# VHH binders against 6-phosphogluconate dehydrogenase, NAD(+)-dependent, decarboxylating (gndA): the designs that were tried, part 35

Target 1, 299 residues: 6-phosphogluconate dehydrogenase, NAD(+)-dependent, decarboxylating (gndA), of Haloferax volcanii (d4gst8)
Amino acid sequence: MQLGVIGLGRMGRIVVDRVLDAGHEVVAFDLSAEAVAAAADAGAEPADSVADLVDRLGDDKRIWLMVPAGDAVDATLDDLDPHLDGDDVVVDGGNSHFEESVRRAEACSAAYLDCGTSGGPAGAELGFSLMVGGPQWAYDELTPVFDAVATGPDGHGHMGDSGSGHYVKMVHNGVEYALMQAYGEGFELLAEGRYDLDLESVAKTWNNGAVIRSWLLELCEEAFREEGSDLGDVDDHVAGGSTGTWTVQEALEQEVPVPLIYQSLAERFGSRADDRFSRRLANRLRYGFGRHEVARKDD
Below, E stands for the ipSAE of ESMFold2; O stands for the ipSAE of OpenDDE; V2 stands for 0.75 times the mean of E and O plus 0.25 times the DockQ between their complexes.

## First folded at step 14 (VHH; framework vhh_7z1x_3)

Design v01 (from t03 with S57Y Y59S; at its last look DockQ between E and O 0.04; V2 from the best seeds 0.00; counts 0 for: pae O 11.3 > 2, grease 25.1 > 24.2, placed apart)
Fold by ESMFold2, look of step 14:
Structure v01 (fold): chain B 299 residues (1-299), chain A 127 residues (1-127)
Amino acid sequence: as target 1 above (299 residues)
Amino acid sequence: QVQLVETGGGLVQPGGSLRLSCTASGFTFSKYAMNWVRQAPGKGLEWLSLISWSGGYTSYADSVKGRFTISRDNAKNTLYLQMNSLQPDDTAVYFCARTTYKENPETGYVTYTFDVWGQGTQVTVSS
């Protein structure tokens, strides 16, 4: 089939490469001439503009967006919309909040698929896990593309109505935060505990048959192999947290308790602080309380 | 060595028009998306418009849609902003800026950011 791809950063380029490798045709556009030229060198048909891309696709357009979340998505859709109708399909493979995806689906002249994309840069080799929301017919129509981009035929699925793809991906990221925190705590206990352990060996052993095996644990093994069991000079400042914040906000709105997820988010926030006002106040209160207790007993 | 220089600012009456230019040097201008950004007195930066490397894609902030037009001439290494129906609230220093990508290494997704800025040109709209 013929797919338009708009947005050729790391992730968009992976989409292009995998779709081309599966024998499909790609028309590619990006704000950077260098990115367009690189995609063309890989076999994509370059486009000079969104309008040019649309013209090259003909009828029943299939367009995959991998532009930055936020204003860039809306701007791209505004430019596309005059050229779209209800037989066309637009896939948003970016990292948008699910409510924005619902709004966009309602406004878009084409069928709109919100596609939560997991796997990061490793998707080039392994393929992605794709969580897709929107009209069933549009999802079915794009199956050949999803097969190419995903890790395999089971690596993608129709989650439900518009917004459900980015929603499921958001929740996935919340779970990921909790898992990362749990592994981190476990290995910290092993590292600072009573035994002198080879943490690479522990991670390897666990990932070969233990209940907690995972790709995250494979990455733990790799980290200990490359940095040593003490993690060398790896810093304890943990950035990020936007999608985890969305998960917690949604859980509060729906009154669904997610204590492990929001505690893991709080730990990330705490990792960025080196001077905690709350602890300073607690220490001052102990001085105040202790003086008062001693004065009552001795006087 | 990499340089952006804005020209064409000045004083204009409300309802008037003005055309800004931004001349690029020290890099291959035709490979980059370009932006106009302004800063009103005492305010933060406000993004106004973006144009793709070829000029085939443009985008505008709601505050200027229909009044401002971005364009470029790659043969002259020059970016333009045509400003019509100017109002006192358009008074600001106007900058051109070159787009670059900042990648999130964890997710692989990119954001747009600005790596080269001009020194700005003053536009004043007053009675």
Scores: ipSAE 0.536, ipTM 0.828, lowest interface PAE 2.3, mean pLDDT 91
Fold by OpenDDE, look of step 14:
Structure v01 (fold): chain B 299 residues (1-299), chain A 127 residues (1-127)
Amino acid sequence: as target 1 above (299 residues)
Amino acid sequence: QVQLVETGGGLVQPGGSLRLSCTASGFTFSKYAMNWVRQAPGKGLEWLSLISWSGGYTSYADSVKGRFTISRDNAKNTLYLQMNSLQPDDTAVYFCARTTYKENPETGYVTYTFDVWGQGTQVTVSS
């Protein structure tokens, strides 16, 4: 097969490489000329634009988008759409909101597949986990590509109707947030507790047979190995949170309680504030009812 | 000098046909995807059709799909638009336009647009 790939960042390049390695052809485009050149060196056919990419693909267009979620996806689709028909397939492999994926699928002249992609940079060697929503025939048509990009035939699945792929990915990320928080809390207790522990050793021990063993825990072990048990100079600021936010919003809308996911998100947001107003007020309120001393910043 | 010159416009009755031509000069015609665009009185520009550099790929707006056919002769540096089943609402100035790339500074993505235009040719569909 021939696949067009738009977006040759870290993840997009992985898609290119895996598809090429599987024996398929790739036409690749990115705003970065360097990224395009690198893809070309890897064996992809370079395109100078979206229009050029479409031209090179010919009549049966199979296009994988790996661009930032939001306006970039829409801009790319706007550019593609005049050149697409019902027999073509577009895959959005980014972290788009599932409702936007539904909207885009309805508007797109081609079959639109929303593809949740999990695995991160490690996917270069292992492949990704792919959660795909959209028309069954389009999914089936691109099965060879999904086999190549995923960890294998079992590493991808058709989730259902349009938006379901990104929906499942969204929830996946919610779980990810909660798990990270759980590991974080546990290790924080171990770090601040009554025992002087080698947290790398603890993580290693858990990674070897414990119930809570996981890739995330392996990453914990790695973190402690590289940064030390005290995590060195690693800051407590945690960026991101969009997918977690979406998950919580959906949960509220569906009236499904997700307290752990919510709490993990809250902790992430809280990490961005050095001086919390709520805590300041709490400090002052203690004076109000108990005449407790108010801690001042200048103290 | 880079130039596009449209010809073939005129007055035609509803249901009639016209064939527009666009002759390119001053650049390597065979390296560029070409477009037809029209502007009706009091309306904005409407993209109609695109043809790739080789002619192997064509696309059409829904408004003209099935009625208009874009083609090109690279040896003659000429773009064509065969217009069949013309309707009064097809009345417009028709332009030939060369495809170019444009970066959106806000989104950081490249889109295609048009950098070379002809003067246009008037097409009037009237009984």
Scores: ipSAE 0.007, ipTM 0.258, lowest interface PAE 11.3, mean pLDDT 91
ESMFold2 (binder alone), look of step 14: mean pLDDT 86; pTM 0.833

Design v02 (from t03 with Y59W; at its last look DockQ between E and O 0.94; V2 from the best seeds 0.77)
Fold by ESMFold2, look of step 14:
Structure v02 (fold): chain B 299 residues (1-299), chain A 127 residues (1-127)
Amino acid sequence: as target 1 above (299 residues)
Amino acid sequence: QVQLVETGGGLVQPGGSLRLSCTASGFTFSKYAMNWVRQAPGKGLEWLSLISWSGGSTWYADSVKGRFTISRDNAKNTLYLQMNSLQPDDTAVYFCARTTYKENPETGYVTYTFDVWGQGTQVTVSS
């Protein structure tokens, strides 16, 4: 089939490349002329504007968005909407908040599919896991494209109504944060514990039959192989966390307890602060109640 | 040596019009999307408008939609902002800025940012 792709950062290029490799046709546009030229070198048909892309697609347009979440999605949809009708399909493969996806689905003239996309840059070789929300007919229509982009036929699924794709992906990210924290704590105990262990070997052994085996654990093994058991000069400042924040907010609104996800998000925030007021006060209170020696800054 | 230079600012009466120019040098202008951004006295930066590298797609902040028109002439390496129906709260320093994006290497997703800025040109709307 013929697919328009708007947004040609690394993830958007993976979509283009995989769709082309599966024998489909792509019309591609990006705010960077260089990105468009690179997609054209790979076999896509270049477009020099959103209107040009739409014109090249003709009727019953199928358009995949991989633009930054937020205002860029709305701006792109505003450009597209005069050219869209109910037979067209727009896929948002970016990292939008699910409530924005619901709003956009209601406003869009085309059928709107919110597509949670998991796998990161590794999706180039492995394919993605795709969690898709929106009208069933639109999901069915795009199955050949989802087959191409996903890791395999079981690597994509229709989650439910509009917003459910980005919602399920959001929750997946919350779970991921908790799992990363759990692996981190376990390996830290092994590293600081009573035995002198080869952590690459531990990760390899666990990933061959243990209950906790996973792709994340394969990445642990790889990290220890490349950096050594002490992780070399890898920093302990952990950035990000916006989708984990969304998960916690949703859990609070639905009154569903997610204490491990809460804690993993808090650990990320804590990794960014060296001088925490709460710890300074706690230390001072030990003097007040217990008369302990109080450490002072620069002692 | 990459430079953007804004010109065309000045004093204008309420309801008046003004056209700003931004001349680019030291890079291939026609490969980049370009922006206009302003900063009113004592305020933060406000994004106003974006134009694609070809000039074929344009976007506007709600505050200026219908009054301002962004355009470009790639042969002259020049970006323009036509400002109509100016009001006193349009008083600001106006900057042109070049779009780039920054990729998160872990996730592969991008964010748009501005990597080259002009020095700015003052626009003052008063009676």
Scores: ipSAE 0.637, ipTM 0.866, lowest interface PAE 1.8, mean pLDDT 92
Fold by OpenDDE, look of step 14:
Structure v02 (fold): chain B 299 residues (1-299), chain A 127 residues (1-127)
Amino acid sequence: as target 1 above (299 residues)
Amino acid sequence: QVQLVETGGGLVQPGGSLRLSCTASGFTFSKYAMNWVRQAPGKGLEWLSLISWSGGSTWYADSVKGRFTISRDNAKNTLYLQMNSLQPDDTAVYFCARTTYKENPETGYVTYTFDVWGQGTQVTVSS
C-alpha cells in the first residue's frame, strides 16, 4: 500500500524506512527540505507541502504523523482536514496526551488512530511496540503498515476506543519510570553496600535468566561496561518526566494508587535541585524544637 | 556567516497595517521552515507563524490568525509578515527565526525550536 508520512525526524524517518523496506510506497513531507530530500534518497516520494502530499496519495489517504506533540499536531491536522473524508485514516504516532487524541479524533474528518510508539531509536533495526487506539476497521486497514513499523505482527495491538493507544503508552512510560528507579535503587545498594562488586558482572548474571531480566537491565549492563561500576562522570541529573507526570495525574483522577511510579517521578524532579528547601527547613526546625545545631552552608 | 535581518517595523495607529521583511544570508534559505516570533514588553517570547521550506504550508497562532499572513520568496531569500488590523497589544519586537529540531536522544522524538534569530524590529501600535 501507499503511506503518507508527515514529520521526518528520527522517528518519522524510521517509519519511512521500515515501511519502504517492507515493500510499501511512501509519500513524505517535513518542514525541512533536507529531511524530505533524505527520505527521497531512501525511496520515498517527496512532497513539498501537506497539500501536495495529500494530492499524491490520491483517493484513499493513509497518513502517519510523526510531528512534535502539541500544536504541531493540531496545525498539521488543520491542513489535512479539508482533504480528508470518513474513508481516510490518520495515525498520530507521536507522544500526545491521550485526552488530546480523543479531542482530535472527534474533530477529524478521517478515522483517527492514536498510536503509542515504544522502542526509541533502537526501533530502526528492531521495530517498535505499537499501541493503537481508534476505530477497529481503520486499525485493520493499516495492519500491513503496523506489521512493518512494529517488531512484527505481534509487536502491535489494537487497544480500544480513541485515545486508548496513547493512554496505554502513557502507562507504559509510568512503568518504565518505576522500573528504572527500581534498578537504580538496587544497583545503588550494591554499589554502596558492604561488598566490593563488579556491577557489570552482576547485571550480566541477572540478564541471563534472572526474574528481573529485561531490556532495561541489558542497558544497565551496557552502562556499567562503558562507564564502569561507579558510572564514571555520569551526572545524577535526570531529565524528562512529562509522561510520568501524566500517568500520576491520571492515577489521581482515577483514584488508583501508583506509589512506585510517583516516587520515581519525584526522584527525577529531586535530581534537578542542588539544594532542597524542604531539607533546609527540616534542618532549621530541629533547632526549633530541640535546639539542635543548624548546619550552615559555610560550615 | 548565518544571518537574519528584520526590517519594516515602525509606529502605526490601531487598525493599521505593516509588512515586515526578513532577509536571510549565509545559508540555503529555501531548505528551512521559517518563523515569526515576537516579544512584548515584560512578556515572554510568543510564536506567531511558521511557513514550510517551500511556502506551501503555513501555520498561525490563534492570536494572529486571520490578521497576519506569512509568506516567503526563496529567490530573494526573504521572509515576510503582512500584519493587518493591528492593535495596541501587538506592540512588540518582532523576530524572524529559523526552524531546527531538538531531538531527545533517548526517545528519538523531536521538538521544533529555533537556531538562528534576527536582531528584531520594533512594532509599536499606538494612537
Scores: ipSAE 0.797, ipTM 0.927, lowest interface PAE 0.5, mean pLDDT 95
ESMFold2 (binder alone), look of step 14: mean pLDDT 86; pTM 0.844

Design v03 (from t03 with Y59F; at its last look DockQ between E and O 0.90; V2 from the best seeds 0.76)
Fold by OpenDDE, look of step 14:
Structure v03 (fold): chain B 299 residues (1-299), chain A 127 residues (1-127)
Amino acid sequence: as target 1 above (299 residues)
Amino acid sequence: QVQLVETGGGLVQPGGSLRLSCTASGFTFSKYAMNWVRQAPGKGLEWLSLISWSGGSTFYADSVKGRFTISRDNAKNTLYLQMNSLQPDDTAVYFCARTTYKENPETGYVTYTFDVWGQGTQVTVSS
């Protein structure tokens, strides 16, 4: 079949390559001429605009969006919508908020599939895990594409109604945050504890049969191998947190407690502050009730 | 020696029109999506419009949809912004900016950002 791909960054290019490798045809567009040219070199048919892409796809339009979440998705949809009808299918493969996906699905003239994509750059070789929300018929229609983009037929699933794909992806990322925090805390204890341990060796040992073995743990082993058990000069600043924030917000709205996910998010936020006001106040309060000496920055 | 130079700003009355130009040099203009961004007094940067490398696709912020039109002439290395129905709240310094991408190395996802800016041109809408 033929797939239109809009957005040819790293992830979009992975989609293009995997779909091509599976024997399908791709029409590719990006705001960057270089990105389009690169996709063309890989075997995609280049488009010079959204309209051109749609024209090249013909009557049955199947379009995969891999553009930055937010306004870029809406802007792209605005360009697409006049060319789409109810028999067409648009996939948003980005990290959109699930409520926005619902909104977009309602507004879109085509069948809209929200596709949570997990796997990162490693997906180039292995494929992604795809969580897809939206109409069942549209999902079924694009099964060959999902087979190609995912790790295989088992690497993708229809989650349910519109928004459910990105919803499940959101929660997935929440779990990711918590797991990373758990590994972090465990290894911190091992690092700061009473034993002098080779943490790479520990991670390796756990990766070979332990209950907590996972890709994340494999990445821990890699980290220790490359950076050392003390993690070298790796900073303690942790960026990101949007999907974790969404997860916590949803949890609050649903009145579902997610203390571990929340804590992991809090730790990320805390990592960005060199001087925590709360701790400063706590330090000062000890003087208030106990006349304990207040630690000063110039001490 | 990559450079963007904005021109065309000025004082206009409410309801008036202006056409801004941005001339690019030092890079292959036709390969890049270009943007207009503005900064009003005391406010942050606001993205207004983007045009793809070929000019075939254009995008607008809601605040300027229907009033502003972005275009480009790749042969002249020039970006344009036609501004109609100007309002006092359109008063700002207007910048043209070249699109670049910021990739999250962990996730592979990219965000749009800007790596080349002009000095800006002042647009004042006042009676």
Scores: ipSAE 0.803, ipTM 0.928, lowest interface PAE 0.5, mean pLDDT 95
Fold by ESMFold2, look of step 14:
Structure v03 (fold): chain B 299 residues (1-299), chain A 127 residues (1-127)
Amino acid sequence: as target 1 above (299 residues)
Amino acid sequence: QVQLVETGGGLVQPGGSLRLSCTASGFTFSKYAMNWVRQAPGKGLEWLSLISWSGGSTFYADSVKGRFTISRDNAKNTLYLQMNSLQPDDTAVYFCARTTYKENPETGYVTYTFDVWGQGTQVTVSS
């Protein structure tokens, strides 16, 4: 089939390359002429504008967006919308918040699929896990493309109504935070405990038959192999947290308790502090009750 | 090296029009998307408009849709902003900026950012 792809960053190029490798045709556009030229070298048909891309697709357009979340998605849809009708399909494969995806699906002239995409750059070799929300008929129509982009036979699925794809992906990221925290704590105990252990060997052993095996654990093994059991110069400041914050916000709104996800997000925030007001106050209160000497910052 | 230079600012009456130019040098202008951004007195930066490398796609902030028109002439390495129906709230320093990508190496997703800025040109709308 013929697929338009708008947005040719690393993730968008993975979509292009996998779709081409499956024998489909791609019309590609990006704000960077270099990115368009690179996609053309790979076999895509270059377009020099959104209008040009639309013209090259003809009737019943199928368009995959991999532009930055937020205003860029809305701007791209505004540029597309005069050319779209109800027989067309637009896929947002980016990292949009699910409420924005619901709004966009309601406003878009085409059928709109929100596609949560998991796997990161490894998706080039392995394929992605795709969590798709929106009209069933549009999902079915795009199955040949999802087959090409996804991993394995079960690597994609229709989650439900509009917004459900990005919603399920958001929750996946919340779970990921909690799993990363749990692995981190376990390996920290092993690293600082009573034995001198080869943590690469531990991670390898666990990932061959133990109940806690996972791709995250494979990444633990790789990290210990590359950095050593002490993790070398790897920093203990953990950035990010936007999708984990969204998960916690949604859990609060729905009154669903997610205490492990809450705590893992809080631990990330705590990793950024080297001087906590709460601890300074606690120290001062010890003087108030117990007359303990209080450590002071150097002046 | 790489340079962007804005011209065409000045004083204009409310309801009037003005055209800004931005001349690029030191890089292949036709390979880059370009932007206009403004900063009103005492305020932060406000993105106004973007134009694709070919000139074929244009994007506008809601605050200027229908009044401002971005364009480019790749043969002259020049970006333009036609500003119509100007109001006092349009008083600002106007900058042109070159689009680039910032990639998150862990996720592979990109964001758009600006890596080259002009020095700005003052537009003042007053009676």
Scores: ipSAE 0.619, ipTM 0.861, lowest interface PAE 1.8, mean pLDDT 92
ESMFold2 (binder alone), look of step 14: mean pLDDT 86; pTM 0.843

Design v04 (from t03 with Y109W; at its last look DockQ between E and O 0.94; V2 from the best seeds 0.74)
Fold by OpenDDE, look of step 14:
Structure v04 (fold): chain B 299 residues (1-299), chain A 127 residues (1-127)
Amino acid sequence: as target 1 above (299 residues)
Amino acid sequence: QVQLVETGGGLVQPGGSLRLSCTASGFTFSKYAMNWVRQAPGKGLEWLSLISWSGGSTYYADSVKGRFTISRDNAKNTLYLQMNSLQPDDTAVYFCARTTYKENPETGWVTYTFDVWGQGTQVTVSS
């Protein structure tokens, strides 16, 4: 089949390449001429605008969006909508908030699929894990594309109604945060504990049959291999946290406790502060009730 | 050197019109999506409009939809902003900005940002 791809950043280009490799045709557009040219060199048909892209796709439009989440998605949809009808399918493969996906699906003239995409740059070789929400018929229609973009037929699934794909992806990322925190805490204990351990060796051993084996743990092993057991000069600042925040917000709305996910998020936020006001206050309060000496910065 | 230079700003009355220009040099203008951004006194930067590399796709903030029109002439290395129905709250310094990608190397996800800016041109809407 033929797929239109809008957004040709790293992830979008992976989509293009995998779809082409699977024997499908791709029409590709990006705001960058360089990105479009690169896709063309890979075998995609270049488009010079959204309008040009839809014209090249013909009557049955199948379009995959891989643009930054937020306003860029809305802007692209606004550009597409006049060219779309109910038989067309648009996939948002970005990291959109699931409520926005619901809104967009309702407003879109075409069938709207929200597609959670997990796997990162490794997806270029392995494929992604795809969590897809929206109309069943639209999902079924694009099954060949999902087969190509995912790790295979088992690497994608229809999650349910509109928004469910990005919803499940959101929760997936929450779990990711918690798992990373768990591995981090465990290895911190091993590093700071009473034994002098080769953490690469520990990670390797766990990766070979332990209950907690995972890709994340494989990445731990890699980290220790490349940075050393003490992680060299790797800083303790951890960026990101948007999807984790969304997960916690949703958990609060649903009154579902997610203490590990929350804690992992809190640790990320805490990593960005050089001086914690809460701790400063706690330090001062000890003087208040116990006349304990107040530690000062000049000490 | 890579450079953007805005012109066309000035004082206009409410309901008036202005046309801003931005001339690019030092890079292949026709390869990049371009933006107009403004900063009002005491406020942060506000994105207004984007035009794709070819000019075939244009996008606008809600605040300026229907009033502003972005265009470009790649042969002249020039970006334009036609501003109609100007209001006092449109008073700001207007910047031309080149689009770039910011990629998270770990996840591969990208965001749009700007890597080249002009000096800005003042637009004042006042009776």
Scores: ipSAE 0.737, ipTM 0.902, lowest interface PAE 0.5, mean pLDDT 94
Fold by ESMFold2, look of step 14:
Structure v04 (fold): chain B 299 residues (1-299), chain A 127 residues (1-127)
Amino acid sequence: as target 1 above (299 residues)
Amino acid sequence: QVQLVETGGGLVQPGGSLRLSCTASGFTFSKYAMNWVRQAPGKGLEWLSLISWSGGSTYYADSVKGRFTISRDNAKNTLYLQMNSLQPDDTAVYFCARTTYKENPETGWVTYTFDVWGQGTQVTVSS
């Protein structure tokens, strides 16, 4: 089939390359002329604008967006909408909040599929895991493209109504935060415990039959292989957290307790601070009723 | 050296019009999306408009939509901003900026950002 792809950063190029490799046709556009030229060298048909991309697509247009979440998605949809009708399909393969995806689905002239995309840059080689929300018919029409972009036929699924794709992906990221924290704590105990252990070997052994095996544990093994069991000069400041925050906010809204996800997000926030007001107050309170010596800043 | 130079700023009365130019040198202008951004006195930066490398796609902030028009002439390496119906709160330094990607190498996701800025040109809307 013929697929339009807008947004040709690394993730968008993975979509283009995998769809081309599966024998489909791609019309590609990006704000970078260099990115468009590179996609063309790989076999895509270049477009010089969104309007040009639409003009090159046939009836029943199928367009996949891999643009940054936020205003860029809305701007792209505004540019597309005069050219779309109800037989067309737009896939948002980016990292949008699910409520924005619901809003966009309601406003879009085309059928709108919100596609949670997991696997990161490894998706180039392995394919992505795709969690898709929106109309069943639109999902079914794009199955050949999802087969190509995903790890295979089992690497994608129709989650439910509009917004459900990005919703399921959001929750996946919340679970990921908790798993990362749990692995981190376990390996820290092993690293600072009573035995002198080869943590690469531990991770490899666990990932070959233990109940806690996972791709995330494979990445632990790689990290110890590349950095050593002490993790070399890897910093303890953990950035990010927006999708984990969204998961916690949704859990509060639905009154569903997610204590491990809450705590893992809190640990990330704590990693960014080195002068916690709460601890300073606790130290001062010990003097107030216990008469303990209190450490002072710059002493 | 890569350079962007804005011209065309000045004093204009409310309801008036002004046309800004931005001349590019030291890079292949026609390969880059370009932006206008402004900064009012004592305020942060406000993105106004973007035009694709070919000129075929244009985008505007709600604050200027319908009043401002971005355009480019790739043969002259020049970006333009036509500003109509100017009001006192349009008073600002106006910058031309070149779009680039900021990529997270671990996740592969990109954001759009600005890697080259002009020096800015002052626009003052006052009686």
Scores: ipSAE 0.617, ipTM 0.856, lowest interface PAE 1.8, mean pLDDT 92
ESMFold2 (binder alone), look of step 14: mean pLDDT 86; pTM 0.843

